# VHH binders against Putative glutamine amidotransferase MTH_191, part 4

Target 1, 304 residues: Putative glutamine amidotransferase MTH_191, of Methanothermobacter thermautotrophicus (o26293)
Amino acid sequence: CGIAGVVYKDGKLHSVGADMTRMLHALQHRGPDSAGFAIYGGLGLEENDYLLNIEVKDKPGLLDMVKETVELVSPIGSDEVIPSVENHIIYRCRITLESFSQLKPLIMDIDSIDDVIVLNGSHSFEMIKDVGSVLEIADRYDTWSKKGTHAIGHTRFSTESIVDRYHAHPFQSYIIPDITVVHNGQITNYWKIREPLERKGHIFETNNDTECIVHYVADKLASGYSLEEALEQSVKDMDGPFSYIVGTPQGVGIAKDQLGLRPGVMAENDEVFAVASEEVSLREVMDTSEVEQISPGEVRVYEI

## First folded at step 1 (VHH)

Design q04 (framework vhh_6qgx_2)
Fold by ESMFold2-Fast, scan of step 1:
Structure q04 (fold): chain B 304 residues (1-304), chain A 122 residues (1-122)
Amino acid sequence: as target 1 above (304 residues)
Amino acid sequence: QVQLVESGGGLVQAGGSLRLSCAASGRTFSSYAMAWFRRAPGKEREFVAAISWSGGSTFYTDSVKGRFTISRDHAKNTVSLQMNSLRPEDTAVYYCAAHPSLWETYRDYDYWGQGTRVTVSA
């Protein structure tokens, strides 16, 4: 698996979809089976508006059932259908909710429909994740044209027979809005981290480590931690080997475990902060002679 | 040809001990970190223990801390995992892996053994 993140320091819209596509393509040897993006700052949604991405098996009547379920809670402001592989479509729609707390119950209602999976719901970022190579996904979703202030991304290599869209990175938590994680590695004290979060009301959909990380970070942020503090505490609480990148509406952070067994590098200049699994990825967004290895146990954060 | 070969697995009763060994042939891994991973029935491969190239640093998953000890012998080109106070939950196929470069993910390891089966009865 490969992970990458890029932030433009001026807080203005840049071609971060193209940047992230190039960064992830440079990491394709790490994960040809699926890829994902979280692109921040480009959606321009009004307060209380959210974008849903819903995986729907391409069969008669199913999309209508999804739309009917959404319309019980919110009018649909805009929508589109993106054809995907394996007899599936991605339905994306803009909705308006009275509070963020209505989002997860709606997602659960939609997920109750057979052959339908909500991939995410977001306000400040656009999520794109699917089966295929980086360039196949870039063509399918037109990532080259997407603008934002910052982005994170992931390429996945499956060691087993199936790859599915829901389990592709990025992962999101619904305790607070718009927190995403891409991750490479394992948390070896998984249940020690997970059990307290479940007692606090976090709902886990999977047994994978990436979901555990996003719930942990979201919980710390909801408790008043800064992003840097949350990541620093995660390195103390979580046993590796891991490296992960967090996206928030304000920026990007990377954390590397104390084992130091997962790669992470960074490069920074006056215009850009970039992090990735490998140096070749950083060169896609800046000319740099100074690439820094992130040390075991180290955290790096850039917020706009 | 470069090979990693695990040995020492078997059936043991809860509370017992086993020593797993990983022998490398075709190349010396003196500058490489070495690790043990395991896969329990119905679960994904997980990290167990790692030892640095020098043998000076060792790392363990929380569930085996205090019970398992990883060690290496450069002269024999061997890595060992001493497993004490075994529990039924330790039942798994155990894999030896060498980190061939700076890229330290389990999917980036180019050198893996075939695995050795450990069964812990209650």
Scores: ipSAE 0.000, ipTM 0.119, lowest interface PAE 22.6, mean pLDDT 83

Design q05 (framework vhh_6qgx_2)
Fold by ESMFold2-Fast, scan of step 1:
Structure q05 (fold): chain B 304 residues (1-304), chain A 124 residues (1-124)
Amino acid sequence: as target 1 above (304 residues)
Amino acid sequence: QVQLVESGGGLVQAGGSLRLSCAASGLTFSDYAMAWFRRAPGKEREFVAAISRSGGSTFYTDSVKGRFTISRDHAKNTVSLQMNSLRPEDTAVYYCAARDFYSGQWTPDQYDYWGQGTRVTVSA
């Protein structure tokens, strides 16, 4: 698997979708089976507005059922239908909620409809994840044209003959707004981390290590930790080998476990902060001879 | 089909200002990211400044940050480089370059189209 993150330091919109596409394509040898993106800062939503991206099988009446389910909770502000492959469409709509806490129950209601999958529900980022090569996904979803202030991404090698889109990275948590994680490796003390979070009321939908990481980080942030503090504590609490990148509305962080067996590198100049599994990925967004290896147990964060 | 034509070069004293312009033709201007490069006497072509397709992102080499400003005008199909507080070290031939936006690298090989250059001489 490959992971990558990029932040433009001026806080302005850049072609981060194109940047991340190139970064992940450079990592294609690490994971040819699926790719995913979380692109921040480009949506420009009003306060209390949220974007839903919903995959719907192209069947008579199914999209109407999805819309009716949304309208039980929120009027639909704007929407569009994006044609997709294999008799599927992507329904994208903007909704207004009284509080963020209403978002996850709505997503669960929509997800309960057969042949319907909610891909993301967010205020500050757009998530794209699918099966296929990085360039196939980029062409399908037009990642090349997507703008933002920063992005994180993942390319996956699957041990299965079929890659499940729902289990692809990035993973999102709905405990606090707009936290995403991409991950490479394993958490060997998985249940020691998961069990306390479940007792605190976190609902896990998979047995995926990446979901455990995003719940952990979101819980720490909700408890008043800074992003750097949350990542530093995760390195103490979680047993690897792993590396992971977190996206937030404010920026990007990377953490590497104490064993240091999973790769991670960074490079930085006045314009860009970038992190990735390999140097070749960093060179897609900046010309640099000064690449730093991320040390075992090290955390690096850039916030706008 | 794509042509880039630079103008605005000349002789200026240290501390002075010049504005370079590059007129683009034979293209849909909004589809191209634009950049300025320079070649000083006896040196290789080096990056100076770049501007994204939309104009929302600008990039500068360290030696010109705070002194030079790149901008674009979609209505006129031009990219401009405002050069302030000029130094003798800025003496060079300045080249306009264009590419599709799909590269985060600022090396000359990443640009598909080039102008012929305009000469800037900064006297001591």
Scores: ipSAE 0.000, ipTM 0.113, lowest interface PAE 20.5, mean pLDDT 84

Design q06 (framework vhh_6qgx_2)
Fold by ESMFold2-Fast, scan of step 1:
Order: sequence, then structure tokens, then C-alpha cells
Structure q06 (fold): chain B 304 residues (1-304), chain A 123 residues (1-123)
Amino acid sequence: as target 1 above (304 residues)
Amino acid sequence: QVQLVESGGGLVQAGGSLRLSCAASGLTFSDYAMAWFRRAPGKEREFVAAISRSGGSTFYTDSVKGRFTISRDHAKNTVSLQMNSLRPEDTAVYYCAAGSPFYDTGLTEYDYWGQGTRVTVSA
């Protein structure tokens, strides 16, 4: 797998969708079968507005049932249908909720419909994840035109006969808004991390390590940790080997386990902070010879 | 402590069969995809076969497809490789590996490795 993140330091909109597309394409040798993006800062939603991405099997009446379910909770402010592979569509809609706490129950209601899966719900980022190569997904979702202040992304190789959109990175937790994770590697003490989070009320949909990481980080942030503190504590609590990148509305962080067996590099100049699995990815967003290897146990964060 | 222990290697004549087994301990076996890799004399490790976490999906390198079968037993925490119609070019040390929530052909996607078991196929 490959992971990447980029932040423009001026906090203004830049072509981060195009940047991330190039970064992930440079990592395609690590994973040509699926790709995912979380692009921050470009949505410009009003307070209490959220964007839902919903996978719907392309069959008569099903999309209408999804819309009806959403409309029980919120009027639909805008919506879009994106054709996808395997006889599926992606339905995107903007909704308004009185509080963030209403989002997860709505997602559960939508997920109860057969052949329907909610991929995410967000306020500050667009999530794009699907089956296909980076360039196929870029064409399908027009990632080239997407603007934002920062982005994270992932590309994966899967030889499984069923490649699943839901299990593609990035993953999101619903404890606090807009926290995303992309990950390469494994957590070997998985249940020691997961069990306390479940006792705190986190609901896990998968046995995927990446979901465990996003729940952990979201829990720390909700408890008052800074992003850097949350990542530093994760390196102490979680046994690798792993590297992961976190996206938040304020920026990007990368963490590498104590053994340092998974690759991670960074480059930084006055305009850009970038991190990735490999140096070739960094070259797509900056012209620099000053690439730094992330050391075992190291955490690097940039917040706007 | 995670350990993968291979067994079942040995000497066999061309056209013969061997069954390799790998016993996993110190990890939640059902959370890992499992794979077999091999290293022939003078060469680098190459992918042979992989099986998904559930056991529902398998993948093979072209040179062994139709001859080798990978399987897993969650109750015993084992993964096996049934090797039929063996050829001299299958001579190698065979390694069991655990990694990735989805099975993968890349060496770097596997975090745990066994010590290897030697397979020699005589002409």
C-alpha cells in the first residue's frame, strides 16, 4: 500500500486534488486496485451542513428509498449521482443536522437498507474512494479539479476476488467531525487497543486496523489532546509495524512505529509540507533535494 | 511474541507432491492474510500464493497456478500449501508470511515471516 499527505502553509485553496492524484499515481506500484482521497478546505459548507457519500446498487427504486430515508431527518440541499463500477452508483447529498450527534444514527438508518452502504459523512472534507487505479478514479470523480488547503490519500493492492469500497482508505470516526486516517502496516496489539475504545462507546464496523487507528486518534482528540500529542501517544500504545497519516480540518500528521519497518518520508519548504511512503511521491508537489526519512517512533505534524 | 513455523519440506522427485504447513502463534490468526513466498538458490524472494483473512479468496503466481493449492484452518491457526506436479525449478526455501488485511504479492506488505522450509525437487 501507499500513503501520502500534503498541506499548503498559507491556508488558501490550492489544486490539492491534482497534487494528491499525482502523488498517489507515483505510488501505483504499491497498489493499483483501489485509491482514496480526503480533500480538506474546499467544501465551504455552512455550519451544521454535512456531505454524505452513499454506495447504492444500480437497481430500480433503491435510490428513491435512500432519498426518502434521508428526508425523514433532513431536507436534501443538493445532490449528485456518480456512476461507478460493478453496477453501482455513488450518491452524494448535502444535509443539515441540528448537531453532529445526529449523523451516526442517520448513517445507521441508511445502512439498514439492503444493497446500500454509507461510505462517509463529513463537514470539512470530500471523501473519494473506489475500486480502480488512481487515474481511473481521478477520471470518474474529477479529482484533478478539486481544490482545498490539504489532502491525504491511499492506494492499495488487493488480490481478493471482491475489492470493497467500504474497506478502502481513508477511514473516518464519528466521535468528532472530520478526522480521517490512511494507513500502511499492522497493529499487532489490536484487541488491547480496540477493547477500551468499545467500552467508551465506539462502534466498530470492521476488524480493520485502519478503523482502529482512526477511533483511537479521534478519542484522544475528543479528550483534549493536540494532534501531535495524540500521535505521540499512539506510537507508545500501538505495536507495529505501521505508518499512518491523519487528516483533520486543521492539517496533517504522520506517525511511524518504534521499529520503523514501514517506509515514511517528508519534505518541507516555505509553501508546502508533504509526507508519503516514498520520495517519488514528494517530487510531484515540490522540487527539492531535501527529503527527510521519518525515524522509528517519530511523529511529524503540520497545522495551518 | 509472534511466530510462524513452517514444516513439510524435503526431497521429492519431479512430478511428485509435498504439503507444506505453517503454524501461527502470538497473533489473532483470523485478522491476517497469509502467504507463501520462496527463494531459489542465487535469487531473491518471490511470491507463490496467498489466501485472504476469511479463506474465501486465493491468488497464485502464474508458474504454480493449477499445481499448488493454498488453504487455511482457523481452528488450528495453520496455513497449508499443497504442491503437486513438482518441477526442478520449484526447488527453493519456502517461507510463510502474515500481513495485510487483504492478501498481497508485495514483500513489504508482510510483517511476520517464518524461518523457511527447504524443498528440493530432483530431475
Scores: ipSAE 0.000, ipTM 0.120, lowest interface PAE 18.5, mean pLDDT 84

Design q07 (framework vhh_6qgx_2)
Fold by ESMFold2-Fast, scan of step 1:
Structure q07 (fold): chain B 304 residues (1-304), chain A 123 residues (1-123)
Amino acid sequence: as target 1 above (304 residues)
Amino acid sequence: QVQLVESGGGLVQAGGSLRLSCAASGRTFSNYAMAWFRRAPGKEREFVAAITWSGGSTFYTDSVKGRFTISRDHAKNTVSLQMNSLRPEDTAVYYCAADLSYYGKWSEAYDYWGQGTRVTVSA
């Protein structure tokens, strides 16, 4: 698997979709089976507006059922259908809710429909994740045209015979808005991390390490930790080997476990902060003559 | 603010049925998840069942699965718990709870509570 993140320091819109597409394509040898993006700052939604991404099997009546379920809660402001592989479509719609706390219940109601999976719901970022190579996904979703202030991304190599969209990175938590994680590796003390979060009321959809990481980070941020403090504490609490990148509306962070067996590098100049699994990814967005290796147990964060 | 009032409790024979209702007032009831909890004498509140705001998903504790059914009526602003095949162990005060987003087993997470209705199941 490969992971990448890029931040433009001026806080203005840049072609981060194109940047991330090139960064992830450079990491394609790490994971050809699926790819995903979280692109921040370019969506421009009004207060209380959210974008839903819903995987729907392409069969008669099913999309109508999804739309009817959404319309019980919110009028649909805008929508589109993106054809995908394996007889599925991705339905994207813009909705308005009274509060963020209504989002997860709506997602669970939609997800209760057979052959329907909600991939995410967001306010400050656009999520794109699907089965296929980076360039196939880029063409399907037009990532080349997408603007933002920062982005994170992932390429996945699956050891399973079936690759699915829901388990592709990025993963999101719904405790606080718009926190995303992309991850490479594993947490070997998984249940010691998960059980306290479940006792706090976190609802887990999978047994995946990546979901555990995003719940953990969101919990720390909701408890008043800074992003850097949350990542530093995660390195102390979680046993690796892992490397992960967090996206927030304010920026990007990367954390590497104490063993340091999963790669992670960074490069920084006056305009850009970038992190990735490999230097070849960093070269797509800047001159990397002074690449820094992220040391075991190290955390690096950039916030706009 | 949501105000919750339970009804339908009473004495019933083991193997019998009882239907509890919770009436809610407030502009946001249709957007709230609803749950039933119970408390037996000398014990903590325990989760029984929950239903999402749309009614599309329901959740049950293992001891009542297949016997109890939670449902809601948006027009009447009510949530109901149909209890079938009742057992003496189901004897408790039953509470209606509501939260804007939470429908899990932790009673402390719910913002709104009714006063409870007593259910007694005789052997």
Scores: ipSAE 0.000, ipTM 0.123, lowest interface PAE 18.7, mean pLDDT 84

Design q08 (framework vhh_6qgx_2)
Fold by ESMFold2-Fast, scan of step 1:
Structure q08 (fold): chain B 304 residues (1-304), chain A 122 residues (1-122)
Amino acid sequence: as target 1 above (304 residues)
Amino acid sequence: QVQLVESGGGLVQAGGSLRLSCAASGFTFSSYAMAWFRRAPGKEREFVAAISGSGGSTFYTDSVKGRFTISRDHAKNTVSLQMNSLRPEDTAVYYCATGRLWYTDSRDYDYWGQGTRVTVSA
């Protein structure tokens, strides 16, 4: 798998969708089966507005059922249908909720419909994830035109014959809004991390390591940790080998386990902070003269 | 064999318009991005505009936004650049290029046309 992140330090809108597309394409050899993006700062939603991404099998009446379920909770503002592979569509809609606390129950109601999977619901970032190559996904979702202040992304190699959209990165937690994770590697003490989080009330949808990481980071942030503190504590608590990148509305962080067996590099100048699995990804967004290897157990964070 | 053939260049007065066309052959046109680059006298080759394989996305350099429009015709295998409100600094040889990626770096494009000259008088 490949992971990447980029932040523009001036806090203004830049072509981060195009940047991330180039960064992930450079990592396509690490994961040709699916790709995903979380693009921050460009969505421009009003207070209490959320964007839902919903995978729907292309069957008569099913999309109507999804829309009816959403309309029980919120009028649908703007919406669109994006044709996808394997006889599926992605339905994207803008909704307005009275509070963030209504989002997870709505997602669960939609997910209860057969052949329907909610990929995410967000306020501060746009999620794009699907099966296919980076360039196929970029053309399908028009990532080239997407603007933002920062983005994270992932290319996935599946060890199974079946590749699905939900298990593509990024993953999101709903304990606090708009926290995303992309990850490469594994957590070898998985249940030691998961069990305390479940006791705190975290609900896990999968047995995937990436979901465990996003729940962990969200829990620390909700408890008053800074992003840097959360990532530093994760390196102490989680056994690798892993590397992961976290996206938040404020910025990006990368963490590498104590073993340091999964690659991670960074480059930084006055304009840009960028991190990735390989240097070839970094050269897509800046001169690589200042490239650093991320050391075992190291954390790097940039917040706008 | 991939071939790109530009046409439509010429001499125009400042404030005028020109439409450049590029005829493409030898590849699956809808699967490749198309771009226009230019080289002004005494300058490096620079990016002007790009359009995705599907035609759903376009990207422009800041100096031409609002003045130039890139489009493609899949039935005719052509990409066009409509240039309005031309300025003397738009004087250059304009090149059609294609690649899998629609980067702004000329090194990322696999195939190039021979170019067509555009001269904008003051």
Scores: ipSAE 0.000, ipTM 0.139, lowest interface PAE 16.3, mean pLDDT 84

Design q09 (framework vhh_6qgx_2)
Fold by ESMFold2-Fast, scan of step 1:
Structure q09 (fold): chain B 304 residues (1-304), chain A 124 residues (1-124)
Amino acid sequence: as target 1 above (304 residues)
Amino acid sequence: QVQLVESGGGLVQAGGSLRLSCAASGRTFSSYAMAWFRRAPGKEREFVAAISSSGGYTFYTDSVKGRFTISRDHAKNTVSLQMNSLRPEDTAVYYCAAQEYGLRFLTESQYDYWGQGTRVTVSA
């Protein structure tokens, strides 16, 4: 797998979709099976507006059923259909909710429809994840034109025969808004981390390590930790070879476990902070010979 | 480095059809986004149609939508433009163009490689 993140330090909109597309394409050898993006700052949604991404099997009447389910809770402000592979479409719609707490119940209602999977719902970032190469996904979703203040991304090598869209990175937690994670590696003490989070009310949809990481980070942030503190505590609490990048509305962070067996590098200048699995990814967004290796157990964060 | 060679141009009556082809030589074709541009006598070059490197996404200028179809054949390293219901205003030299990694499909300056062009004349 490959992971990458980029932040523009001026807090203004930049072509981060194009940047992340180039960064992930440089990492394509690490994961040709699927790719995903979380692009922050560019959606410009009004307060209480959310963007849903829904995978729907291309079958007569099914999309209408999805729309009817959404309309029981919210009028649909705007929508589009993006054709995908394997006889599926991605239905993307903007909705308005009274509170963030209504989002996860709506997602669960939509997910109850056979042959329908909600990939995510967000306010501050645009999620793009699908089966295919980075350039195929970039063409399908027009990532090159996407603007934002920062982005994180992932290329996936599946150890399973089938790669599904829901299990592609980034992963999101719904305990607080707009926290995303992309991850490379494993957590060997998975249930020691998961069980306390479930007792606190986190709802786990999968047995994936990446979902566990995003719930952990969201829990720490909700408890008053800074992003840096949350990541520093994670490398103490979590065992196993991993590296991960977290995206928040304020910025990006990267963490490496104490074993340091999964790669992670960073570079920055006056304009950009960038992190990735490999140096070739960083060189797509800045001209630098001063690439820093992230040490075992180390955390690096940039917040706007 | 890729070289592009167009073929299929000619003289046709209004309402007729032509199929233009562009052959890429020497390099891996599948990583390139491909486009057709045209230049009518006395006018600047304008965008006509484009196809992404995967072939999954196509773009057309409004005046040709529904009449022209762009397609590609990765096995043959070719991109084709099927032109139906031709009009006198379609008279132009048609150019094949390629860009690596590109997605600024409508922007002439983003294309790195260009063919020499093939002439299409549509009689009134």
Scores: ipSAE 0.000, ipTM 0.117, lowest interface PAE 19.3, mean pLDDT 84

Design q10 (framework vhh_6qgx_2)
Fold by ESMFold2-Fast, scan of step 1:
Structure q10 (fold): chain B 304 residues (1-304), chain A 123 residues (1-123)
Amino acid sequence: as target 1 above (304 residues)
Amino acid sequence: QVQLVESGGGLVQAGGSLRLSCAASGFTFSSYAMAWFRRAPGKEREFVAAISGSGGSTFYTDSVKGRFTISRDHAKNTVSLQMNSLRPEDTAVYYCAARPGYWTLDESRYNYWGQGTRVTVSA
């Protein structure tokens, strides 16, 4: 697997979808089977508006059932259908809720429909994840045209031939809005981290290490930790080997475990902060000979 | 203007302890990572220990792990290195260094340096 993140320091919209597409394509050798993006700052949603991404098997009546379920809670402001592989579509719709706390119950209602999986719901970022190469996904979702202030992304290596969009990175937590994680490696003390989070009310959908990381970070942020403090504490609490990147509405952070067995590099200039698994990825967004290795146990954060 | 002033160096017997301090001024202390580097006679400068701006993350080179402890005092704008179980091979000039953002092992990435304080560990 490969991971990458990029932040434009001026806080303005840049072609971060194109940037991240190039960064992830440079990492394609690490993970050819699926790819994902979280692109921040470009949606421009009104207060209380959210974007849902829903995987729906392409069969008669099913999409209508999904729409009817959404309409019990919110009018549908805009929507689109994106064709995908394996006789599935991705249904995207914009909805309005009274509060963020209504989002997860709605997601659970939609997920109760057979052959339907909610991939995510967000306010400040656009989630794109699917099976295929980086360039196939870029063409399918038009990532080249996507603008934002920052983005994170992932390429995945899988030994399975099954289409599995839900388990692709990024992962999101719903205890606070718009926190995403992409990850390379494993958490060896998984249940010691997960059990306390479940007792606090976090709902886990998978046994995936990446989901555990996003719940952990979201919990720390909700408890008043800064992003840097949350990542620093995660390195102490979690046993690797791992590296991961977090996206928030304010920026990007990367953390490496104490063993430092998973790669991570960074480069920074006056305009851009970028992190990735390999130097070749950084050179897609920045012309620099000054690349810094991220050390074992190190955390790097940039917030706009 | 950023200033880093080290103190606490000296002569100590093997097995003894020393506490180095670095007083920092001229910047927002919590926004800067702090590190200690050392240069032994006839050797290259090497990384010793680092602490993040928040104080929540620390890192030590293998040869000092378990013997040295880095800490910071936000009220006093100081970073300290407690050195226990000192060995003759710890003899070096110790430098305090600061960089904006997070720490790194690469000395070329640190923007500000102190003058150094000498530590001599005798047999």
Scores: ipSAE 0.000, ipTM 0.178, lowest interface PAE 15.8, mean pLDDT 86

Design q11 (framework vhh_6qgx_2)
Fold by ESMFold2-Fast, scan of step 1:
Structure q11 (fold): chain B 304 residues (1-304), chain A 120 residues (1-120)
Amino acid sequence: as target 1 above (304 residues)
Amino acid sequence: QVQLVESGGGLVQAGGSLRLSCAASGRTFSNYAMAWFRRAPGKEREFVAAITWSGGSTFYTDSVKGRFTISRDHAKNTVSLQMNSLRPEDTAVYYCAASQYGTTYEFDYWGQGTRVTVSA
């Protein structure tokens, strides 16, 4: 698997969808089976508006059932259907809620419909994740045209005969708004991390390491930690080997485990902060004479 | 103000069943997610089960999945936990909790708890 992140320091809209497409394409050898993007700052949603991405099996009546479930809670402001592979579509809709805390319950209700999976719900970022190569996904979703202030992304090597879209990265947590994670590696003390979070009331939907990381980071941020503090504490608490990138509305962070067995590099200039699994990815967004290897146990964060 | 009151606790033999109920007074909880937590002697409080505000989705901790069932009755303003195939390790004080707008990660209101003792 490959991971990448890019931040433009001026806080203005840049072609980060195109940037991330090139960064991930350079990492395609690390994970040819699926790719995912979280693109921040470009949606321009009004206060209390959210974007849902819902995977729906293409069969009669199912999309109508999804729409009716959404409409019990919110009018649908705009929507679209994106055809995908494996007899599935991706339904995207814009909704209005009274508060962020209504979002996860709505997601749970939609997800209870057979052959329907909510991939995410967000205010500050656009999530794109699907089966296929980076360039196939870029053409399907038009990532080339997408603008934002920053983005993170992932290329996946799947151990399954078919790729599950829900388990593709990025993963999101709903404890606080708009936190995403892309990850490479394993958490070897998984249950030691998960059990305390479950005791606090975090609901785990999978046994995936990436979901555990998202819950952990979200819990720390909700408890008043800065992003840097949350990531620094994670490398003390979690046993690797792993490397992961977090996206938030404010920026990007990368963390590498104490063993340092999973790759991670960074490059930075006055305009851009970029991180990735390999130098070839960084070269897609900047001239690179000053690439830095991220050390074991090290954390790097850039916030706008 | 709002009060959550648990009932249905008691002593039961291993393999037996109990049904816990939580009644809300003062305010209607139609838009709240409801959950059950428990605390065994000398241990931290842990999550057991949750049900969304609509009643459309339920969630369980792995150790009770398949044995416990959470449900709600909007007309009676109650949430229930049906506990089957009880084990000695299920011995704890069980707490009802409510979260406004239906998140399962934050709980605004808590009951005082009801004691469950499972004997060998």
Scores: ipSAE 0.000, ipTM 0.285, lowest interface PAE 17.2, mean pLDDT 84

Design q12 (framework vhh_6qgx_2)
Fold by ESMFold2-Fast, scan of step 1:
Structure q12 (fold): chain B 304 residues (1-304), chain A 123 residues (1-123)
Amino acid sequence: as target 1 above (304 residues)
Amino acid sequence: QVQLVESGGGLVQAGGSLRLSCAASGRTFSSYAMAWFRRAPGKEREFVAAISWSGGSTFYTDSVKGRFTISRDHAKNTVSLQMNSLRPEDTAVYYCAAELTGYYKVPSEYDYWGQGTRVTVSA
């Protein structure tokens, strides 16, 4: 698996979709089976507006059931259907909620429909994740044209013959708006991390360790930690081997476990902060001769 | 803003049943997630059950799963908790709460609270 993140320091819109496509394509040897993007700053939604991405099997009546379920809560402001592979479509719709707290229960209601999976719901970022190579996904979703202030991404090698869209990275938590994680590796003390979060009321959809990371980081941020503090504490609390990148509306962070067995590198200049699994990915967004290896137990953060 | 009023508490023998109701007024009831919490003598307030505003998703603490059922009636602006196979350890004051902002089990994530209704389960 490969992970990448890029931040433009001026806080203005740049072609981060194209940047991330090139960064992930450089990592394609790490995982050709699926790819995912979280692109921040480009949606421009009004307060209380959210974008849902919903995977729907292409069969009669399902899309109508999805729309009816959404309309119990919100009129649909705009929508589109993106054809996908494996007899599925991706339905995207813009909705307005009275509060963020309505989002996760709505997602669970939609997920209750057979052959329907909500991939995400967001305010500040656009999520794109699907099965296929980076370039196939880039063409399908037109990532080349997408603008933002920063992005994170992932390319996946499946250990099984089936790779599904839901388990592709990025993962999101719903206790804080718009926190995303991409991850490479394993958390070996998984239940020691998960059980306290469940006691605090976090709902886990999977046994995936990436989901555990996003819940952990979101919990720390909700508790008043800065992003850097949350990542520093995660390295103390979580046993690896892992590397992960977090996206927030304010920026990007990377953390590497104490063992340091999973790769992570960074490069920075006056314009750009970039992190990735490999140096070749960083050179897609900046021309630099100085690349830093991220040390075991180290975290690096850039916030606009 | 939302006002919540609980009813249906009382004294019941172990193995018995009670149905608690919470009536909501004020803002649009159907737009809120609703939950039940309880506080046993000498303990902190703990999560019991929650239901989404559409009624399609329900959540329960492990100790009541399979015994308690949460439901809502949009026409009557009520949320109900059907409590079956009651145990002495279910003895508590039960509160309904509205507006979930994150962690469904955490009291501070709910903006509106009722006054509570007392449930006593005798051996």
Scores: ipSAE 0.000, ipTM 0.143, lowest interface PAE 19.0, mean pLDDT 83

